# Ledger of designs, part 21: miniprotein binders against q9vhn3

Target 1, 154 residues: q9vhn3
Amino acid sequence: MDPDDDLVLENEAEEIERLQLPEELKKPIDPEEEDERVARIEFNCSGCEMHEMVHYFGRKPPFALGVIYPEDNYVMRDPFQPPPPRWQSKPEYYIAMGTKCSICSKTVCKDPGCSFYYTASFCLPCGKEELKNWPPEAQARIRKQMSVSQGRQT
Key: E = the ipSAE of ESMFold2; O = the ipSAE of OpenDDE; V2 = 0.75 times the mean of E and O plus 0.25 times the DockQ between their complexes.

## First folded at step 18 (miniprotein)

Design p3 (at its last look DockQ between E and O 0.38; V2 from the best seeds 0.64)
Fold by ESMFold2, look of step 18:
Structure p3 (fold): chain B 154 residues (1-154), chain A 82 residues (1-82)
Amino acid sequence: as target 1 above (154 residues)
Amino acid sequence: SDEDLQKLEEQIERLEQRLQEIQEQLERGLPTVEELLDLMYEIFELAMKIAKRHGDPELLYKLFELIFRAYRLLREAKQLEE
């Protein structure tokens, strides 16, 4: 037939076993203490004044099943789908809304007009200063991202 | 491998270009909600495959950025339907 793959994962030697499978839950959190199905955490972006209630702040959202963020993230459950029933082993959709800037600790959303990521997350003011210290290819990539966000700035 | 990384980066670039096109459709007042939902979930599924198999945080964070941008446009698109 035809090789119609546009994501080349089939010619890798082995699956990485470091990634936890969804069915291996080893760290239950007491659901009676905190109901992460309720959005109780305020998220306020300092770059664009976005204000939302989100469900979790940290590196291991309990509803993400085996995904570990490199930094603490503000995470919201998908508002367009209900969570799967707890008896079903299916991943839930979610949205990483933002982080704290690694330099100034201000909360910033994931919009490229407010923050970007290179080894750590930065708000634009801190990131523009740190950018000067990075390899040239990284500088070019990040400046290209900022140029796109400037083209639709409002 | 460097070839697999380049293909992933090209796939991500195509997803970002599609997001930009949908944003332009939204600015013209065209219906975008179904396309934004499809795109957001496509990007999410790719992000989970990368997280399970390769664990490249720079690519993963780029996909999270795209998911967030799609979500933000989706909020605007649903508001305008009223």
Scores: ipSAE 0.649, ipTM 0.832, lowest interface PAE 1.0, mean pLDDT 75
Fold by OpenDDE base, look of step 18:
Structure p3 (fold): chain B 154 residues (1-154), chain A 82 residues (1-82)
Amino acid sequence: as target 1 above (154 residues)
Amino acid sequence: SDEDLQKLEEQIERLEQRLQEIQEQLERGLPTVEELLDLMYEIFELAMKIAKRHGDPELLYKLFELIFRAYRLLREAKQLEE
């Protein structure tokens, strides 16, 4: 076991220690930035058992660049993506979870078994009544959507 | 144009069909997490494209529905693969 092998190992260990970027460059996540990423709005669908915490309720989510909803939506940040680096204002993916029925104001998710959209969002009970007043083409579209949702409940 | 609208509707129908296929795969116990992520982001990019062009709100809401459905399936798939 040649004495020269021990000297090479000590130098590699010192180089590895030098290449260990000081843990100090993990700038503490600003507690305020962490706070903005916490979902604080409760979302409960009246049509199904879905319950979620979401980040925003309104028409213009601050993290949704260039998107304006025609009505108030419950919106969450994409939970499957890592947070963007602080220095990069990358647009985040987000999920519109649901809205309030335009007739009865009950919260409904975007599942076709819970709601549909035509000029406004409707829960299925309210929408079924309003459907009768819509153009035939709109009625056909919505009925098709409703049939797909009912086929999953059988 | 009416032609552009028709093309978008056809594209949405294809995305919905693909989502249904993945759902069927999930129901068969096949791994679907990666496919669902890819599809969800594909739908999202299309939605953003339409939104930037002040597209039809009905089409946008349909895409948001599909994203939401993909998200639900993705949650289920992750629970099964974890």
Scores: ipSAE 0.796, ipTM 0.914, lowest interface PAE 0.5, mean pLDDT 87
ESMFold2 (binder alone), look of step 18: mean pLDDT 81; pTM 0.785

Design p4 (at its last look DockQ between E and O 0.66; V2 from the best seeds 0.70)
Fold by OpenDDE base, look of step 18:
Structure p4 (fold): chain B 154 residues (1-154), chain A 82 residues (1-82)
Amino acid sequence: as target 1 above (154 residues)
Amino acid sequence: SDEDLQKLEEQIERLEQRLQEIQEQLERGLPTVEELLDLMYEIFELAMKISKRNGDPELLYKLFELIFRAYRLLREAKQMEE
């Protein structure tokens, strides 16, 4: 075992230690930033048993750059993506969970068995009544969506 | 243009069909987490593209519906694969 092999290994270990970014640059996650990532808004669908905590309710989620909803939406950060590094303002994916029915104000999820959208969001009961007043093309689209949802309940 | 709208509608229909196929696979007990993630993010990218172009709100909301459905299936799939 040539003495030169030990010197190379010691130098590599020292270089690896030098390349170890000081643990100090792991700035503790600011408790305030951790707090912004906690979902604090309760979402409860009136059409199904879905209950979840979400991050935002409104038209302009701060984490969803460039998205403006025509109506207030319950919006959750994508739970399947790692949080972006603090130094990277990378836009996060997000999930619009649901909204309030424009007629009865009940909260509904975006499942076609719970709601649909045409000019506004509707729960199925309210939407069925309004549908009669819509253009034939819109009615056909919505009826198609409703048929797909009913086929899953059978 | 009307042609652009039609193309987008067709694309959305294809995405919905793919989602349905994955759902059927999930119901058969096949692994679907990866496919659902890929599809969900594909739908996101399309939604962002449409949103940036001030696209049709109805189409955008349809994409949000599909994302939501994909998310639900993904939760189920993860529970089955853990």
Scores: ipSAE 0.787, ipTM 0.910, lowest interface PAE 0.5, mean pLDDT 87
Fold by ESMFold2, look of step 18:
Structure p4 (fold): chain B 154 residues (1-154), chain A 82 residues (1-82)
Amino acid sequence: as target 1 above (154 residues)
Amino acid sequence: SDEDLQKLEEQIERLEQRLQEIQEQLERGLPTVEELLDLMYEIFELAMKISKRNGDPELLYKLFELIFRAYRLLREAKQMEE
């Protein structure tokens, strides 16, 4: 019947609760999600001087809702805006930087002077080797792209 | 559906034309950063709509190319402001 003694016991329970809470806070974060937030992957284009640290390599970036690239891509989160606030369920913007060439596996950016896409991505040198294997209209497209790219090289 | 594809292809062509015009402005030293950002995000929104509808991979690749080209120009434009 001592109300003060009961209140003291309530304080003891609150002290124990406070000590337990920090451990739960340290465990809610999924390490896979945190790893995808850090730009740890080096992207260097073999066809030009483009270099960036990017966040993901693959077809389905975890930060890009519902997007599946046609092939593995090096993907960077938007560097021009802060991440969306957590309370907004809005898509995050991002940039597909480049791919590996389907023939030689060299890394190439998406600039038309470095690579092109026809059923798969190719660096320009490998595309020149594979031209004979493509339909005539595809051959014409890549030859036109190559002539424009060479004219811009100066 | 053929009308929708034609409309989409025309939209992509207009977006590429705008990107080329902005690139020419940047080459002449005109301010471009805000217009490039607006364009890049407009192209991104179109790419997401096409991706959700299982769109043509060739069209998606083209949109990803345009986004990357806008990014390169943005990087150049922002460095010129420093």
Scores: ipSAE 0.706, ipTM 0.860, lowest interface PAE 0.8, mean pLDDT 77
ESMFold2 (binder alone), look of step 18: mean pLDDT 82; pTM 0.795
ESMFold2, look of step 19: ipSAE 0.649; ipTM 0.837
ESMFold2 (binder alone), look of step 19: mean pLDDT 82; pTM 0.794
OpenDDE base, look of step 19: ipSAE 0.782; ipTM 0.908

Design p5 (at its last look DockQ between E and O 0.73; V2 from the best seeds 0.73)
Fold by OpenDDE base, look of step 18:
Structure p5 (fold): chain B 154 residues (1-154), chain A 82 residues (1-82)
Amino acid sequence: as target 1 above (154 residues)
Amino acid sequence: SDTDLQKLEDQIERLEQRLQQIQNQLERGLPTVDELLDLMYEIFELAQKIAKRNGDPELLYKLFELIFRAYRLLREAKQLSE
């Protein structure tokens, strides 16, 4: 084991330590940009016990490029994706959590056990009454959706 | 076209069936996190495609329902894996 091998390894270790870019070049996340990513809108479903903080309520989420809802939605940024780099406005994935019932204005999530959509969003109680006035095809579709939700409660 | 609408409806039905299969796996204690992520992003891409084309809002809202359901299952699956 030649003594020269130990000197080469020590120099490589020191060179690697010098080439370790100081951890300090984590540009401080602009406190303002961190603040825009904090979910500040409370979402409470009236049909289930779901409670979440969301980022937006309205028809045109600024982070959901090209999406316009026909009605106001509670919308959350995808919590499973890393934030896009500041220099790259990549479209973010987003989760539409729920909306307000078009009849009674109660907040409901998008679970089939809490709401459905036909021309507008309805909670299940209001939607069951409106269903009677809809075309047979629409009624059949909504009944199919409701059956999938009831099969999970049994 | 009516044929394009039917194709989209069939695709949505397949996604819903796959989501139900993953839910059944989750209920059996099988690992599902990766499958749920993959499915959720597949649904996102389809929703974005429909939205950009000013597609049927009924189909779009169905996809939003599926994304929401996938998200709930994914939260449950992550909690079980910790």
Scores: ipSAE 0.781, ipTM 0.908, lowest interface PAE 0.5, mean pLDDT 87
Fold by ESMFold2, look of step 18:
Structure p5 (fold): chain B 154 residues (1-154), chain A 82 residues (1-82)
Amino acid sequence: as target 1 above (154 residues)
Amino acid sequence: SDTDLQKLEDQIERLEQRLQQIQNQLERGLPTVDELLDLMYEIFELAQKIAKRNGDPELLYKLFELIFRAYRLLREAKQLSE
């Protein structure tokens, strides 16, 4: 488990300060509930022009009940349908946008022209160097994937 | 089992082929947004099943890639409607 996950909750003093509304508007009944559905994490792919505000970074998004990612992921809630009510115990749809490269820590999206996964996630430059140290069969498979994916950079 | 794994890999390959066909249709200006959205949710439900079984990370990350590519196409289709 990630013992640093509790530190996200310790930022509530700044969060409350940012949520203070103008006097002519009534406060929401549950401002913490409204804030949890706001995308506050900036995601910028270092390998392309993909930019989004996302809802979560980590392995265990609270809106994806019972799902643990193998790595920290930038995760966005489904923008195309309203989320299920919070009292309902069924999973919400979500999109894993990207990860940090395991070598250089640069943020990369899931597009095959920007990153790939083999035992860990890599941006293409770092992955091309790490691939040279892998078994020849694995090298051939990954190089084939990369040659096909380079035709799909859009 | 090995049979279950092969069936899963075949299913993922078919999903990627369908995504590529939808991408080709969008490049030709065909109305495919509903089909693309349905495909994205189908891929997502498969990914949830694998993730809840602590399944193979390589398969999970392939499905995450396909979901992201579908999302990007949907985002681009929205921009083209402007």
Scores: ipSAE 0.682, ipTM 0.843, lowest interface PAE 0.8, mean pLDDT 75
ESMFold2 (binder alone), look of step 18: mean pLDDT 82; pTM 0.795

## First folded at step 19 (miniprotein)

Design t2 (at its last fold request DockQ between E and O 0.47; V2 from the best seeds 0.69)
Fold by OpenDDE base, fold request of step 20:
Structure t2 (fold): chain B 154 residues (1-154), chain A 82 residues (1-82)
Amino acid sequence: as target 1 above (154 residues)
Amino acid sequence: SDTDLQKLEDQIERLEQRLQQIQNQLERGLPTVDELLDLMYQIFELAMKISKRNGDPELLYKLFELIFRAYRLLREAKQMSQ
C-alpha cells in the first residue's frame, strides 16, 4: 500500500467550492466582468527583468477563493486556461507573482533569486541585513533557499 | 502535529525536486509544457488544501514560490515551442 495514494486529487471543483467563503454568493457574471479579466496592474520586479501585467494587488484577490495573503501580493489569473464559459463557473487558478519588500517597498517577484520570506517578504539586499538578527534556524532555512537560487544562475 | 508538518515539508521538497527535473529537461530542449502544467496545478491544489486547513504560512509561501517558478518555466517552454 504505497503511501503515495493519499494524494488522491479529490475532485478539484468540490475542494474549491468548499473554499468559497459563504458570503460570496455566485453573483451572475456581469457582462462587464469581461473587462475585469484584463490585467491592468503593472508588475516590475526590482531584482530581475520580469515585467508583467497582473489582475490584482492586495491581500484578498476576488478570484482567489479562500486565500488571504499575509501581505499585499501581485496576483495574475492563470493565463494558460481558457476563460470559463459564462454559464459555467470553473475554478480559476492564479499566480502570485510577487510582493513589496517589507523594508524598502521595492517590488520583487517570488523567485528565490529576488526575494525570500520570513514573517514578511524581503528583497535579497534588505533580507541579508535582517538575516543577521534572526534565529539560527531561520537563518539556516534562508541560506538554503539562497544557495538553491544561485545554483541556477550558473 | 510535528509529523504532519514534516510530511508536508517532504511533499514540498519532492515537488521542488520534480520542478528542478523538468527545468533540466527544458534546458535540454525537451518538450515540458504538459508536465509543467500538471505540476503547477498539483502544487496549486496542495496550496489550497493547506490554506483551507489554516496551514503554516511558510509552507504556503513556498508553494506559491514553486507555482511562480513553474509559471516562468511555462513561459519559456511555450516560447521554445513556437
Scores: ipSAE 0.806, ipTM 0.917, lowest interface PAE 0.5, mean pLDDT 85
Fold by ESMFold2, look of step 19:
Structure t2 (fold): chain B 154 residues (1-154), chain A 82 residues (1-82)
Amino acid sequence: as target 1 above (154 residues)
Amino acid sequence: SDTDLQKLEDQIERLEQRLQQIQNQLERGLPTVDELLDLMYQIFELAMKISKRNGDPELLYKLFELIFRAYRLLREAKQMSQ
């Protein structure tokens, strides 16, 4: 191939990329790493108006080594600090945002006004019904937690 | 043992009390971002220690709740510093 052909090929390929919907043709260098760092999972709490994009849904987030949740959790990578370099042994921080209610499957955040955990996670409506069948000490503890949460409204 | 469990429960109670105090400071318009970050990461470190020992899921979920509440307060605190 001639030097002029190489120069022309470079300019023509760049011009075509610019003209053909440039933003849609923008591609990351490492699709797997770029996809892992992009928060593509929608998290919408049914108990309040929290809405976030999160990075993982499941029991074993790949960026949270050694963690196995007892239930599927919506998990966000730490948005306040960059991840530590891999040569450092410091763990990456993350936030478990919420779960699906074990009865109705509605998505709920971990705020005590939206959900609670006793052997499984429950939204408040389902949890209030399930709570009636629990030992009296567990009922009292959970009812106390719910009354404090509701008294915090403003 | 009951003594070890009680110490963990006491530690978690103190962390929750600190979170509530910081929330009260935020409602007064006081600066809270650095305190919230420190607290959130302290709670995370405790959760990791319990998780490595196959700790009680009820304790872990309480710590996850506290981390989440700190996160929500951090969002609010950063919005107020605009």
Scores: ipSAE 0.721, ipTM 0.867, lowest interface PAE 0.8, mean pLDDT 77
ESMFold2 (binder alone), look of step 19: mean pLDDT 83; pTM 0.810
OpenDDE base, look of step 19: ipSAE 0.768; ipTM 0.901
ESMFold2, fold request of step 20: ipSAE 0.714, 0.698, 0.634; ipTM 0.861, 0.855, 0.820
ESMFold2 (binder alone), fold request of step 20: mean pLDDT 83, 83, 83; pTM 0.797, 0.812, 0.810
OpenDDE base, fold request of step 20: ipSAE 0.804, 0.806; ipTM 0.917, 0.917

Design t3 (at its last look DockQ between E and O 0.58; V2 from the best seeds 0.69)
Fold by ESMFold2, look of step 19:
Structure t3 (fold): chain B 154 residues (1-154), chain A 82 residues (1-82)
Amino acid sequence: as target 1 above (154 residues)
Amino acid sequence: SDTDLQKLEEQIERLEQRLQQIQEQLERGLPTVEELLDLMYQIFELAMKISKRNGDPELLYKLFELIFRAYRLLREAKQMEE
């Protein structure tokens, strides 16, 4: 008896649509299509709902000669001055807007009310839980930062 | 290096205090755009010097935080001038 070789699962597409599978990492687009001067990367802070278009996400912005971040950062070119000519070796100014939390991967800006850095970047909720495992002096600094941010008036 | 690190931390604290003072000036409606630009770029230059010397990432991230805070205040200050 021959086995049924027609094993096409009719509901596979429906299951895939219901399941939020991890998006497979995409290969970089053709480098000629990426223009570092165009701010096409969305940055949305989960902690303060800030939204901005930025120029780069990664560890080594092409326009920031000699700078390598310890982790991936969302980086924006200086919007207040034009960049120096490419033939000059003078550094271009830029602003690191934020990172992804090392625990939950939510995007957070550099504001002390949204994130902090201790060996890695954390959003405040994840960092508060991780604090328990850190040296006492580090815990004290971070807790003081959180207290100041809670006392701020809008 | 502990003495050098302490001096650097004191310099960063002074920069943060200056940023806080400028923020208070902005809240009172005083002109702040030129001071914010000068401060933001001064902090950026310090961050680059530390980065080139393989400086402590915790200090670098503090400077990046200050630059970001100055950026947000600068956008607010420029909108008030228009």
Scores: ipSAE 0.685, ipTM 0.846, lowest interface PAE 0.9, mean pLDDT 76
Fold by OpenDDE base, look of step 19:
Structure t3 (fold): chain B 154 residues (1-154), chain A 82 residues (1-82)
Amino acid sequence: as target 1 above (154 residues)
Amino acid sequence: SDTDLQKLEEQIERLEQRLQQIQEQLERGLPTVEELLDLMYQIFELAMKISKRNGDPELLYKLFELIFRAYRLLREAKQMEE
């Protein structure tokens, strides 16, 4: 009658706790690096009530390697991603919030109810006037975008 | 090639349709945060792929529009799930 050796399943939880790597000394976040991550540029859409603080305005965001916008864009770092570790220059995701209308220079967001793009960015009022001068295919595309945006505001 | 452009346009259309479906789920009060994050990631990957190839600016702007719309929905969804 051989004694059933109760294989004490060693608590994998205790080994996981032991394998907790020593608290990586949270190197004090260099105050200067923290400051670069603060959004300091105000973005206000003239077409809707959207107001946001963003990190960059221009064609070449320094945190968006290899992306060049044809026009100056308001660009925000992805707020849902944890900051990359200081030692790894991990490319960050980013959000292009909006731009300036190429005709009236008013700031507009990327929402199809506020702006559209064809060769340049337009607010809806300015774009409706310019639409008459565009090829039929371009007109049809923009009209479709405007119809979809109006259906959401009702 | 014209065929490559058509394929990209079809991919963008599918992403937009998916975004609309998630918006409808959000309007029904269903959890959508994870789905929106996944969709945003897919759109970003496509945008990066197109940008590296000096792709069509109109397609890139459409992708940026979709990312922006997804971000707005994600903010709303996060507020509802917290």
Scores: ipSAE 0.765, ipTM 0.901, lowest interface PAE 0.6, mean pLDDT 86
ESMFold2 (binder alone), look of step 19: mean pLDDT 83; pTM 0.799

Design t4 (at its last look DockQ between E and O 0.70; V2 from the best seeds 0.72)
Fold by OpenDDE base, look of step 19:
Structure t4 (fold): chain B 154 residues (1-154), chain A 82 residues (1-82)
Amino acid sequence: as target 1 above (154 residues)
Amino acid sequence: SDEDLQKLEEQIERLEQRLQEIQEQLERGLPTVEELLDLMYEIFELAMKISKQNGDPELLYKLFELIFRAYRLLREAKQMEE
């Protein structure tokens, strides 16, 4: 058991400790950056009792690089992810909460019991009327979605 | 291709089925937070892939619906596990 093996392990441990970058001084979170992370837009679904504060309303959330919605969406930053370090522009996950009905402009969430999408977003009352004018295949798809949502409310 | 679209639809159906199974576990009082997070992020990555490819808006919408449903369940699960 050659004494030289112990010296190599001690040097690796010291090198690892030395390579431990000094505790990056937690730069105080710029109060302005903290303020941008506060959800300030009220979201209320007209189809259910869901109420949330969200970060964005529109087609191109600034925190969702490369995503363009076909319609204006209420979008919330992922509340389950820790905020990215200031020095890393890590893309954040986000939740599309809902939109406005294309017919009546009422706000509705993405729940199949509140809205559906075919060429545009509809609340269930408006969508049921428009459904009659759609191709049979589209009607079948939307009816299947509505049946799944009704089974959960019982 | 039509084949690629069909495969994507089948993938979405499988994700929806997994979400339903997790919901049933939640209703039984089983821990589901980790499973819901994993599924939510899996769906999100698929949505980003489709979006970057200018994929079918109806499929993209369905994925955002599933993410939203997962988020609702995740809020409930967290409240039960705290």
Scores: ipSAE 0.787, ipTM 0.910, lowest interface PAE 0.5, mean pLDDT 87
Fold by ESMFold2, look of step 19:
Structure t4 (fold): chain B 154 residues (1-154), chain A 82 residues (1-82)
Amino acid sequence: as target 1 above (154 residues)
Amino acid sequence: SDEDLQKLEEQIERLEQRLQEIQEQLERGLPTVEELLDLMYEIFELAMKISKQNGDPELLYKLFELIFRAYRLLREAKQMEE
């Protein structure tokens, strides 16, 4: 009783394909990421033209498990690798972009031509005023950094 | 110990030297993207170890500086590949 004709099988295969492919299954499945994975904070360096959108400002970024910065930092998630799925607890890579100067509160990136760190972060102008209060070794290192960092900005 | 701290400082200086060499390769127009990525993540892993050990904040901030500098070079290198 079974027909040897392949035409009947082709019609059944077409009907099965229609029935087996509901509308929701045809959509690409890409779960939306939460707002914490979107860079919403504007970072502007006052010492150069660096401008980025970053994910966090503070000492304890939620995506940087177990890391606490000594001062508030502008922190960006790694833009070159996708973040791990939320259900995984693996720490993500990230980039600390900069801080606020401890004296004037201007935002500065971590480029040695814009800021330096000794016990706290300083923009170069404020750091020059604080420099005389530091040990001679620290003074020499920072003065060398400033002389090498001559650039088109400032 | 004091010897362990000096060894760590020397390791960080070697990482900075490596970054400087890659920067010069980039200025010569050589491909640098994958080596920059490798270096950036190597520095990050060292920073995580120091942070977990409650290490010297000055050393940690130096590593953050190196990561940031690698990031800027990486952006430049990827722009050149376009």
Scores: ipSAE 0.667, ipTM 0.840, lowest interface PAE 0.9, mean pLDDT 76
ESMFold2 (binder alone), look of step 19: mean pLDDT 83; pTM 0.800

Design t5 (at its last look DockQ between E and O 0.54; V2 from the best seeds 0.69)
Fold by ESMFold2, look of step 19:
Structure t5 (fold): chain B 154 residues (1-154), chain A 82 residues (1-82)
Amino acid sequence: as target 1 above (154 residues)
Amino acid sequence: SDTDLQKLEDQIERLEQRLQQIQNQLERGLPTVDELLDLMYQIFELAMKISKQNGDPELLYKLFELIFRAYRLLREAKQMEQ
């Protein structure tokens, strides 16, 4: 039960009233916030030629409130529609593009031909070597995943 | 419960099968953009539902994989529209 310590406290609301700046309650989007909606982080997959500009790298994207990834992820805001208004209860959509390999630190996208996840994310070369250390059940599951990706066109 | 976990795993499998069917439609030059968007958002809503209770990271990562694959197909589909 960890309440969000960033919640606005009643004391802070009273301080705003003391300053008597009521126009802050009707803030238009300032240009810095509009500028931060521009994707500025370059994402390049080392396992394919996937390239994209993304908005965030880390575990806790600010536009995905209440979500903490187990690893640092490259995250892009939904490019196909604007986010819903804040007062609507619908969440903002986003796409986790990829991670850094837990062994070699190369950037890999989430395509199963480039990376996979078992307790951590791995590029295919590192993951194929790491598979040898896993329980047999986990090895079989991941090998099946890789085989389905290769042989679907039969 | 175990039956709730099985229902979730079955739901994820159906979403992946639908993604594969849409990919096959795209390879045949059929229109896919609206169906891909619908699928991507359905997968996202499921991911957020299971993440609210600090759900299994393996399942969450599978859903993020499916969202990414749908996004990649969407880029391809929109380029085909010209």
Scores: ipSAE 0.694, ipTM 0.852, lowest interface PAE 0.8, mean pLDDT 76
Fold by OpenDDE base, look of step 19:
Structure t5 (fold): chain B 154 residues (1-154), chain A 82 residues (1-82)
Amino acid sequence: as target 1 above (154 residues)
Amino acid sequence: SDTDLQKLEDQIERLEQRLQQIQNQLERGLPTVDELLDLMYQIFELAMKISKQNGDPELLYKLFELIFRAYRLLREAKQMEQ
């Protein structure tokens, strides 16, 4: 067992420690960038007890490049992703929380127990009334959605 | 094409079925955080693809519904695994 083998292993460990990129100086988070990431819009679903703070209300969230919603949505940045580094504009994931009912303007979440979409978004009470005026195929689709949502509330 | 629409509908149905399976696992007290994250990102990728193609608003709405449901389950799962 030649004594020279032990010297090679110690040098690799020291080289790995030197190749530890200097702790990226945690550039102080620009107070302005921290402020843009704070959710300031209150979202309250009228159909359930869900309450959340969200980042945007509208059709074109600035953090969701190339996404256009057909209606104004309450949109939150993905809270499970680390913020992208300041120097790298990574596309962020986002969650559309809900919208306003096209008839009564009440805020509703995307849960099938609170809302559905057919040409526009509806709360369940308003949508049940409008359903009578829709084509049979659309009625069947929405009835299927409502049956699945009711089975979860029992 | 009608065939492309059917394929997308089938993909969405499979994603919804997978979400329901994970929900059933969560209700049994099994770890689901990683599976929910993976599924959520798969749904996002499909939603972004359809959006860039000016796809059917109904399909996009369904994908946003599934993302929202996945997010709710993910919050619950994280609370249980802490």
Scores: ipSAE 0.776, ipTM 0.905, lowest interface PAE 0.5, mean pLDDT 86
ESMFold2 (binder alone), look of step 19: mean pLDDT 84; pTM 0.821

